# Miniprotein binders against p81326: the designs that were tried, part 23

Target 1, 226 residues: p81326
Amino acid sequence: MLHFGGFIMEINHISKILEKEREEYIRNKVEEYLKQGFSKDDAVNKANQSWRTYIGHRIQDVIYNLLKKFLKDSGLKVTTDKALNNRNLPEELDKVKRLIAINYGEYLFLPDADVIVYKVENNDIKIIAIISVKNSFRERRFETTYWKLKLKESPVTSHIKVFLATPDKDNEISYKCPNGKPKKMRIILEYELDGIYFLKEDFEETEKAKHFGKIVEDIIEISKKL
Key: E = the ipSAE of ESMFold2; O = the ipSAE of OpenDDE; V2 = 0.75 times the mean of E and O plus 0.25 times the DockQ between their complexes.

## First folded at step 16 (miniprotein)

Design z17 (at its last look DockQ between E and O 0.81; V2 from the best seeds 0.78)
Fold by ESMFold2, look of step 16:
Structure z17 (fold): chain B 226 residues (1-226), chain A 82 residues (1-82)
Amino acid sequence: as target 1 above (226 residues)
Amino acid sequence: SDEELKERIEKLLEEIFRIYWLLEKAGNDEAMRRIFLLLMRIWELQRRLEDTGDEELLEELRKLIEEARKIIEELRKLLEEG
């Protein structure tokens, strides 16, 4: 067999692969928005916003499906926050949802949990990790750390590992001290989260900041301790 | 039927992973890239179909399955020549 490491080259190039789609995507979206009655400038702006969302979804698709494939033989299951928001939720997923939800008085909210890894043993569900997938950090740079801190507030959820997965195309968090100055965003994310997994090769590796190819091994090791 | 299509996709994906494994053993990086691109196309369409339930996307997915079979056959021939 095929092992997760066999995808390393493609994973490290995912941003370049997807960038080849941008020109046609933007052109098609501009045409779509123009037909809806938007001005040229508005259509272009909306198309660029749509592109950023599209890229995030495409990267999440890859992460979700690769984790689902390569964690299966270790008895680990994978779902998404979108699946947990369905109206008619299967019993198993309803339990997963309840086990990661955060209480805000009379309101119950899911953390930013694009991908959720859990195991089922004798009808008991244990949440192992959640993975937040970020293509860029311009809009919600510290939301993932907020959710980690909220999960830490309860002994029921404090064991849940919170990971960030990112290609970090623009090098926003790739190095701790570029040019000798601490990069606040990288320092805080690394301090607060349980791990940052890069979908590229060029970044500063640390105990917590690793190539995405390491995530399967890390999750399996964590699951053995629970 | 939707359930029959899901079974076809699952079987297709298993074959795609088998071909990827063989390509990795052969060290054929270009062919591995082709199969990775195919996986990304399949996964993206599956997500959109699941999100919207749009029957037009279901037809697009059926067409992609047929295209994928042709790509798999091409890559099997490549493995035999190498």
Scores: ipSAE 0.744, ipTM 0.897, lowest interface PAE 0.9, mean pLDDT 88
Fold by OpenDDE base, look of step 16:
Structure z17 (fold): chain B 226 residues (1-226), chain A 82 residues (1-82)
Amino acid sequence: as target 1 above (226 residues)
Amino acid sequence: SDEELKERIEKLLEEIFRIYWLLEKAGNDEAMRRIFLLLMRIWELQRRLEDTGDEELLEELRKLIEEARKIIEELRKLLEEG
C-alpha cells in the first residue's frame, strides 16, 4: 500500500468519522424543514434523506481528491461527471466528455462517473477508468453494472475500466457467502465490474475485490498498457 | 482573484500533505486524524463552491484556510519539539 501510507487508517474509518457529524446535521436539517412548514415526521424523513446524499458527496470528495493527489506524479488526470456538465468546457474536458459518452441512437448520454481518470499523450486523450462511489446499496444497486455493460458495447469505450469504491457500511457486499448464503449483489458486481475497492478492513478479498489502498497502483498499471 | 485563491489552496494542500507525512513518521495518530478532518472540510467547501458559485462559501473557505494555517503551524512546532 505504497501510495496512501497513513491515509489508509483514515480511509478505513471514513464511515465512522462521518457518523460523528450525523446528529448535528440531522438536527439542523429537521429545524430547517420545520421552518419550511413540513410536519415533524416529514422533516425527519427529509433530513435522513439529505444526510444520505450529503455523506455520499463527502466520501466522493475524499476519493476524488486522494486519487487526484496520488495519480498526479504519474501524469494521470482526474475529473468528474459534474465538471463535464458545463456548457463551456475546455478542449481537454470536452474530449473527455465525448470519449465516455454512450450512444442511444439519436442521443448521447454520459454514464454515472463520479470519478474519471484519463491521460493526455501527444494531444490525444485516453480514458483509463471510471470510479463509481457508493456509500450504501439501498437504491440503484446495479446502476454501475448497467453503465459498465453499456460501455462494453462500443469499441470507443470498451477498454474503459469501471470500478466501484465503497465503505459498504451495511456489509451488503463485503462477503460473497456469509453463513453459506450467497450475496447476490456482491457476486454480480464482482463479476460484471473490473474491480471493487473497499474503504474498510473487514471484507472478503479476491482478485477483483480489494482494499481501496490498491486502486492507485492498479490504475497506473492499466494506464501503462493503454 | 479566483486564480489567486486556487493557488493559495493548492499551496495549503501541499503543506497539509507534507505535515501529514511528517506526523506519520512521528507516529502521531491523533494529529493525523485532525489533519485528515481538516482536509475533508477543505474538499467539501471546494466542491460546494464549484457546484454553486456561492460567494458566502468563499468567506467560509477563507476562514477555513486561516484555521488550517494555524493548525499546521501548531503541528510544526510540535514536531520540532519532539
Scores: ipSAE 0.811, ipTM 0.922, lowest interface PAE 0.5, mean pLDDT 91
ESMFold2 (binder alone), look of step 16: mean pLDDT 77; pTM 0.683
ESMFold2, look of step 20: ipSAE 0.720; ipTM 0.888
ESMFold2 (binder alone), look of step 20: mean pLDDT 77; pTM 0.684
OpenDDE base, look of step 20: ipSAE 0.809; ipTM 0.921

Design z18 (at its last look DockQ between E and O 0.77; V2 from the best seeds 0.76)
Fold by ESMFold2, look of step 20:
Structure z18 (fold): chain B 226 residues (1-226), chain A 82 residues (1-82)
Amino acid sequence: as target 1 above (226 residues)
Amino acid sequence: SDEELKERIEKLLEEIFRIYWLLEKAGNDEAMRRIFLLMMRIWELERRLEDTGDEELLEELRKLIEEARKIIEELRKLLEEG
């Protein structure tokens, strides 16, 4: 039978796989921006920003579709924050949306929850985990931590596991103490989140920092205790 | 027709997953990477089509489905030889 483990080799090299698209993508984007009237320097900067967004979405696509496929046999369902923001929301997804929304008085907002895992049990919906997919930590580096803290504030959402999934191509959080010095970003993310799952081979593995290949097994185990 | 395209993609992806599994059993890492790239392209176009509804993406996806079927046949041939 097809198993999630069969994808681990490709998953752990996903940044290298995507990198082969970079040159053509950047060339095309620079040409687009130049036609819009931007200077060459601005066009290059915008193209590089566009590239980072593009690969982030590509990684999200992989995570969403693989989790959807391999969690199905365990009775677990997967959706996205994008899907939850649609106008015509099916009743099931409307319930999911309400169960993760954060209350700010007159306003309700969804946390940063690129991928959401839930189960349906006797028409009751249980949110298992949210997975934030982050390609780089140049901006919004602790946004996922903020949402974890907000979810902890309510007994309705405090059980929800908050995971970070990242290729961390530039080694921004791969090690706790590179060169003997504590890496603040890695230490805080690991402390506050329920887990960090790396889409690469070279990182410091801990109880909370694991290969992405472990995420399906972990989610299934968590769902059995809920 | 949009629903028909979604069904075609779902059937195609099931074929692709089965081929990937067979390639894994055969130990053909390069072919597994080729199929993985194909999955990624299909998923990317699906997402963009859902997000935008762009008719040009519909046509691009139809072309990708045709190309995917050719790749699947090539890889089936490789599995027969192995």
Scores: ipSAE 0.761, ipTM 0.904, lowest interface PAE 0.8, mean pLDDT 88
Fold by OpenDDE base, look of step 16:
Structure z18 (fold): chain B 226 residues (1-226), chain A 82 residues (1-82)
Amino acid sequence: as target 1 above (226 residues)
Amino acid sequence: SDEELKERIEKLLEEIFRIYWLLEKAGNDEAMRRIFLLMMRIWELERRLEDTGDEELLEELRKLIEEARKIIEELRKLLEEG
């Protein structure tokens, strides 16, 4: 775990760290929604939904910025799907956008790509990896898998690695067969994706399921083969 | 300018990373946590600013930068005394 050093301790506890903010966040959001005329029950439900979205963005921020930092010395660059939604893109990012686009006949759409890792060589862009960040798997459990499969269908995008990064706070995919019962989601995600990276210590490690601390090294290695 | 602000943030983050490494060597886990939380707040504000362009966030970010500078100086002193 050479690259992250002491940051691994923080990464392992990211869910716990962020949970400390929850009470205040919920309280403030409930008050906001009450002022908007929602019932107490509706306000609480909306606040909880808002928190889920918020915490997802916070985790994504950490992953994005850490990858940006630790891949920089290797000459690798990072961006996000949000950054690519701009009308006026620099040439470099416009090329990135085109190189991850999925063909649906009359239309091109981008996959969900929380983090996109690419390199620039001789003015050519090579997409290395897409990282999807998930805090929980309550909704859209196989969305990342869908995008991986779609990317495989084109020779333009088939080489792009698709990774999932998650703290898996609810232990939905941390183990394959806890208590002898197969976890369908873990098995399918591990099979279809190029890797799963956990922001926690307590998980079943495999060739594809690793600690997040290994992601930088893995991406650099992939980059050298492209 | 927006470019000047970006540069200031980048320099600040570089300093934070340096201090974090020194704190790690010193084995000061509490200070490491504190500075990590600070980084997270900076990253959040940067993202929100990019997403919304809300000028109110600029002021908040400026305040956070000043807070961060104070924390960094405090931690530097701690490392020099140890």
Scores: ipSAE 0.765, ipTM 0.903, lowest interface PAE 0.6, mean pLDDT 91
ESMFold2, look of step 16: ipSAE 0.758; ipTM 0.904
ESMFold2 (binder alone), look of step 16: mean pLDDT 78; pTM 0.698
ESMFold2 (binder alone), look of step 20: mean pLDDT 77; pTM 0.684
OpenDDE base, look of step 20: ipSAE 0.761; ipTM 0.900

Design z19 (at its last look DockQ between E and O 0.53; V2 from the best seeds 0.00; counts 0 for: pae E 10.7 > 1.5)
Fold by OpenDDE base, look of step 16:
Structure z19 (fold): chain B 226 residues (1-226), chain A 82 residues (1-82)
Amino acid sequence: as target 1 above (226 residues)
Amino acid sequence: SDEELKERIEKLLEEIFRIYWLLEKAGNDEAMREIFLLMMRIWELQRRLEDTGDEELLEELRKLIEEARKIIEKLRKLLEEG
């Protein structure tokens, strides 16, 4: 926890912090959609969907920028899948893109990679980790595990660690067996992924399920073994 | 230039991190929150600008940078007086 220091306090409350913006955001979006000719009910539904997407991006921004900052001194670099979706990539990023690509025979596709951590040594790129950022698990619950499994199928990508970072706002995966009932999603995600990092205090800690404050140290340690 | 703007933002963010650390030492949680929120807004605008290339976002970002500078200056004075 030494790396983030006081930022841990903010990280732990990220969902609450962002929730303060919700009312105004929804109001503005509803008005926008009404002006576009949608019904009131449709406008509200679309606004809520927009909010979910918006909050997802905001959390991703925090994670990306904090990792970028705190990994910098270790000589580690970060990028995103979005940054790789460019026709004119610098050589370094083009190499990163190729090194995370998954083979589907006639086609290569990129995994969902909200944050990509890599290092450059002697002009060689080594991919260290991919971090998937999720605010909620309402949709595509096991998408991250799919990509992990696909990455494991190739010797080119099998070494890449796949992490999930989440505030788990709805407590979908914070505990394995709350009230004696197994949470399938937590168990599967923890089993298949290399780690789950929580942006909150209230969760069941395990070897793979940790506070987000540990992610920098873990990534640095992994990088030393590559 | 776009590169100059990126450099300005980077310097600003470095300054924000320094101030955040000083505020932490001072135990000023409210100011820490304020600075964190400011950082989040900067990061959002940076992302949106990168994603869309919308020039209107440049003006918004410039305004935010100016606001951030004022806040940082205020907080520096607060730290010097304490």
Scores: ipSAE 0.810, ipTM 0.922, lowest interface PAE 0.6, mean pLDDT 91
Fold by ESMFold2, look of step 16:
Structure z19 (fold): chain B 226 residues (1-226), chain A 82 residues (1-82)
Amino acid sequence: as target 1 above (226 residues)
Amino acid sequence: SDEELKERIEKLLEEIFRIYWLLEKAGNDEAMREIFLLMMRIWELQRRLEDTGDEELLEELRKLIEEARKIIEKLRKLLEEG
């Protein structure tokens, strides 16, 4: 059995490894877009957007697989929003989807939930937590807090913990008051969410803002209370 | 069969995690980075295979498994000498 120390080291290295890949990725993509006839400015912009999509998917895949691996022995199952959007959805996942969906009259939306943790007991499915994975806070920076508020509005979903996982490479939410000035995003996200888990070591730790290596233990403890 | 491949991948990933833990204890950052990148490559292909069922990915994954075993053997020898 693997220990959490190995899990922690893997997480700490993700953003460093991926950032070292960035320069070559961008260079290759710019060349590709230039060959397609785009201007230099357009090629650079497209390459940067391509990188952000790529790295976001890569980080999400790592988180999903690590949680799946380390939660398995505790009887907890893990799925993703991508899996829940498949056309031929197995019955178990269809139930998971229905248990987290938000009803807006004639519309049914899934919350911002990249990774979903649940358990199955006596043919019942209980949703434990959803994790939103954010690589940066350039756009839609408070969408996760909106979904937490919507989930709290119903007694059926109010127990679901909403976590944010982020490398926060640009230190957008790493500290509450850098240079003595309050960071609105950090303060609001920490207040509204059930937890923020950083994929790096350099951040201001609080009761709700922790290193990602703590998330497995936290989820297991929550599942015992539910 | 597909089930044999899935079982082989799971055993390989278990072995990769054990090696990572041993490299962590030895403080070998470069080797840890190498095996972590290998793990990420395997996970990415597994996810794409699960999402699409593309049989071309099966062959790519078989090639990666062979590469992974060579890397694992190399790193195990490194741990024995260290």
Scores: ipSAE 0.006, ipTM 0.351, lowest interface PAE 10.7, mean pLDDT 80
ESMFold2 (binder alone), look of step 16: mean pLDDT 78; pTM 0.700

Design z20 (at its last look DockQ between E and O 0.01; V2 from the best seeds 0.00; counts 0 for: pae E 10.7 > 1.5, pTM E .736 < .8, placed apart)
Fold by OpenDDE base, look of step 16:
Structure z20 (fold): chain B 226 residues (1-226), chain A 82 residues (1-82)
Amino acid sequence: as target 1 above (226 residues)
Amino acid sequence: SDEELKERIEELLEEIFRIYWLLEEAGNDEAMRRIFLLMMRIWELQRRLEDTGDEELLEELRKLIEEARKIIEELRKLLEEG
């Protein structure tokens, strides 16, 4: 865990850290929705949904910025799918966008790519990895897997590693067979993806399931082979 | 300018990272947490500003930068006294 050092302590507790903000956030959002004319029950439900989205973005912020920081010295660059949605892209980002696009015949669409890692060599762009960030797996549990499989279908994108980063706050994929019962989601995600990186301490480690602290080293190693 | 602000934030974040490492060496976990939270808030505002272009967020970000500077100075003093 050479790269993150003391940040590992914060990473391991990211869900707990963010949870401290929940009460105030929910209260404020409920008030906002009540003012908009929603019922109390609707306001609470909407506030909870908003919180899930909010926490997802906050975790993504941490992952994006840490990767950007710790990959910089290796000459690797980081962007996001959101940054690629701009109409006026710099040439570099336009190339990145084109190199991750998936062909659907008449249309090209981008995979969900919360974080995109790439390098520039001799004016050529090489996409190294896509990191999907998930706080919980309540919805769209295999969306990342879908994109991985789609990327594999083209020689243009087949080399791109797809990683999942998650604190797995609900312990949905932390263990393969807790109490002797297979966790379908963990098994499938680990099988289909190139890696799962946990922002927590309590999980079953395997060749593909690692602590988030290893992601920088892994990405750098992959980069050297491209 | 927007570019000047970006540069200021980048410099501030680099300073935060430096202080974080010094705090780690000093074994000050509480201060490490405090500065990490500050960094998280900066990242959030940066993202939101990029996503929305809301000028109100600029003022909030400016306030946060000033707060961050004060915290960094406090932590520097703490490290010098220890």
Scores: ipSAE 0.805, ipTM 0.921, lowest interface PAE 0.6, mean pLDDT 91
Fold by ESMFold2, look of step 16:
Structure z20 (fold): chain B 226 residues (1-226), chain A 82 residues (1-82)
Amino acid sequence: as target 1 above (226 residues)
Amino acid sequence: SDEELKERIEELLEEIFRIYWLLEEAGNDEAMRRIFLLMMRIWELQRRLEDTGDEELLEELRKLIEEARKIIEELRKLLEEG
């Protein structure tokens, strides 16, 4: 049978591979912004912002393709938030979008759902899980936990599992009590979410904090209960 | 400066989250909806600022911070009535 764990080892290297290209990417972007008339300080800030967006999308794409490949034979489908924001949405994806959207009176917001796993039975769609992909925890620290709590408020969305996938390169949440000091973010994320899946080898493993390679088995098991 | 604004936003979001949990404990759905919208408006502006770097978005965020302080004060008074 397929050796899923071996494929995950290559994914753990994707962030390192992309980081090697960072210096050239930023240099090219700074030059581009300077030609547009921005000051050097502004060009550098914009280039760093551009890099963070770029690398985040690249990692998300890898996760999407991996899940799509390994969940296919279990009858599970995978889509992304980017696909759901397309104006020309097929009927199936339009239903997925409506099933994860939070209605807040005058406003309709999609949760932090970078990758969505669902199944189709008798022309009905059942959302299994959403996965938030976080490259760093510098900003918007509470976003994923807040969305989990909002999904729990409705009987129609309360079953949806909310997972976090992260390389956590800066060790922001890799350990609960590094040097004896509790890391609030790790403790809160682990308490509130259904699981944290690390795209690296070095972290404190628990019942909810696992290697990313476990996510496929976990999703399949959850889908059998729905 | 931009660094001062980021620190101000982080402090505000932490205060908003503390109030949200108190409102949940009190079961006040209307107040919870109001503070949820505030959080989402702040996060959406931060996301758009990351994508574009538009200076107009910085000014919108400053205005939102001032509006947020007024909403937080109103909600704190509401909690004191329980």
Scores: ipSAE 0.005, ipTM 0.387, lowest interface PAE 10.7, mean pLDDT 79
ESMFold2 (binder alone), look of step 16: mean pLDDT 77; pTM 0.690

Design z21 (at its last look DockQ between E and O 0.79; V2 from the best seeds 0.75)
Fold by OpenDDE base, look of step 16:
Structure z21 (fold): chain B 226 residues (1-226), chain A 82 residues (1-82)
Amino acid sequence: as target 1 above (226 residues)
Amino acid sequence: SDEELKERIEKLLEEIWRIYWLLEKAGNDEAMRRIFLLMMRIWELQRRLEDTGDEELLEELRKLIEEARKIIEELRKLLEEG
């Protein structure tokens, strides 16, 4: 936890902090959708959906920028899959894009990679880790697992660590067996992924399930072995 | 220019980080929260600007930069008086 210092307090409360914006956001979006001609019920539903997308991006912003900041001194670089979707990429990012691409025969596709950590050594790019950011697991529960498995299928990408970072607001994966009942998602995600990092305090810690405060150290350690 | 704006934002973020660490040393949790929220807003606007290239976001970002400067100045004064 040495790297984030006081930021741990903010990280632990990120969901609560962002939730304070919800009421105003929803109100504004409802008004916007009403002006577009939607019914009140449709406007509310759309606003709630928009909020889910919005809050996901906000959490991703925090994780991306924190990793960028705290990995900088180690010489590690950070980018996103979105940045790689540009037509005109600098050489460095073009190499990053090619090194995370998954082969589907006639086509190459990128995995969902909210955050990509890599290093440059002697003009060679080495991909270290991909971090998927999830606020909730209502949709696409095992999407990150799919990409991890696909990355393992190629010697080019098999070394890439895949991490999940989440505040797990709804406590879907915070515990393995709450009340003696196994949480399928937690068990599978922990088994298939290289790590799960929680932006909260209330979770069951294991070798692979850790507080987000440990992610920088873990990534640096991995980078030294590559 | 876009490059000048990026540079201004980067300098601002560096100042925010410095102030945050000073506030941490001072044990001012409320001020730390305030400056963190400001940083989050900057990050959001940066992302949105990169994603959309919407010029309307530039004005919003300019306003936020000015707001941030005022907050930083206020917090610096608090640290000097403490």
Scores: ipSAE 0.778, ipTM 0.910, lowest interface PAE 0.6, mean pLDDT 91
Fold by ESMFold2, look of step 16:
Structure z21 (fold): chain B 226 residues (1-226), chain A 82 residues (1-82)
Amino acid sequence: as target 1 above (226 residues)
Amino acid sequence: SDEELKERIEKLLEEIWRIYWLLEKAGNDEAMRRIFLLMMRIWELQRRLEDTGDEELLEELRKLIEEARKIIEELRKLLEEG
């Protein structure tokens, strides 16, 4: 009953599914902002920004809920960066938060991790993987690689796998050498990260660049080695 | 109440997953997509309710639960015909 493979096609079309909502979403948001007293130009700009944020959240919802569902039977638990920033944090999640925090001398900061996978054995928590969800790469293109490098600096976090999950709608990292020219962003991301998982059908597959449908199997295999 | 609604959603999603699995075995891609879209709508509202605590979203979610039960019944009948 908990077979993950059945979702490969739907999730590989998530951008097309969500794009069908765009026109109505923008129209409704523009009307809402106009009623609040914004000018037409401001309302349009705010609606487009709202859409970009909305899409990102929708993709994160899907990834979080699918991982939570399909990793449960393997004894793996899933949480989010947002959940770790809540005020009244349960003891288990407080431990997860402390185990991924990065030390900057007098200061502790959490890496930007949308989804965190961990396990509990003998009252001990082991962080398995962090998944960063990116809908587009126009800003903060290499933020995920920075956090991977920081996690490698400490023996308590160096085992944590860092994955990138993306629909890559605009083909910003889908191919290594489009038109015979090296794509710097794809090459660096693939080199530095532990894996890139695409939520679409058409991209260049490699040992590290895979369909999102493979992520559950990969995480389970990694967890068996820890 | 809020706790009763959370339990209703959890049971609904379990039922949706069972139907999805049966549709997957039947190879009905269109029906699987339809029920996947339903799950996406449920997940989006759950997140917005958690993020904002907006009481109006409780009514929207209750309405979506009713719509979801109608879709589930339609898909169960489709599975019986096959």
Scores: ipSAE 0.686, ipTM 0.873, lowest interface PAE 1.0, mean pLDDT 86
ESMFold2 (binder alone), look of step 16: mean pLDDT 78; pTM 0.719

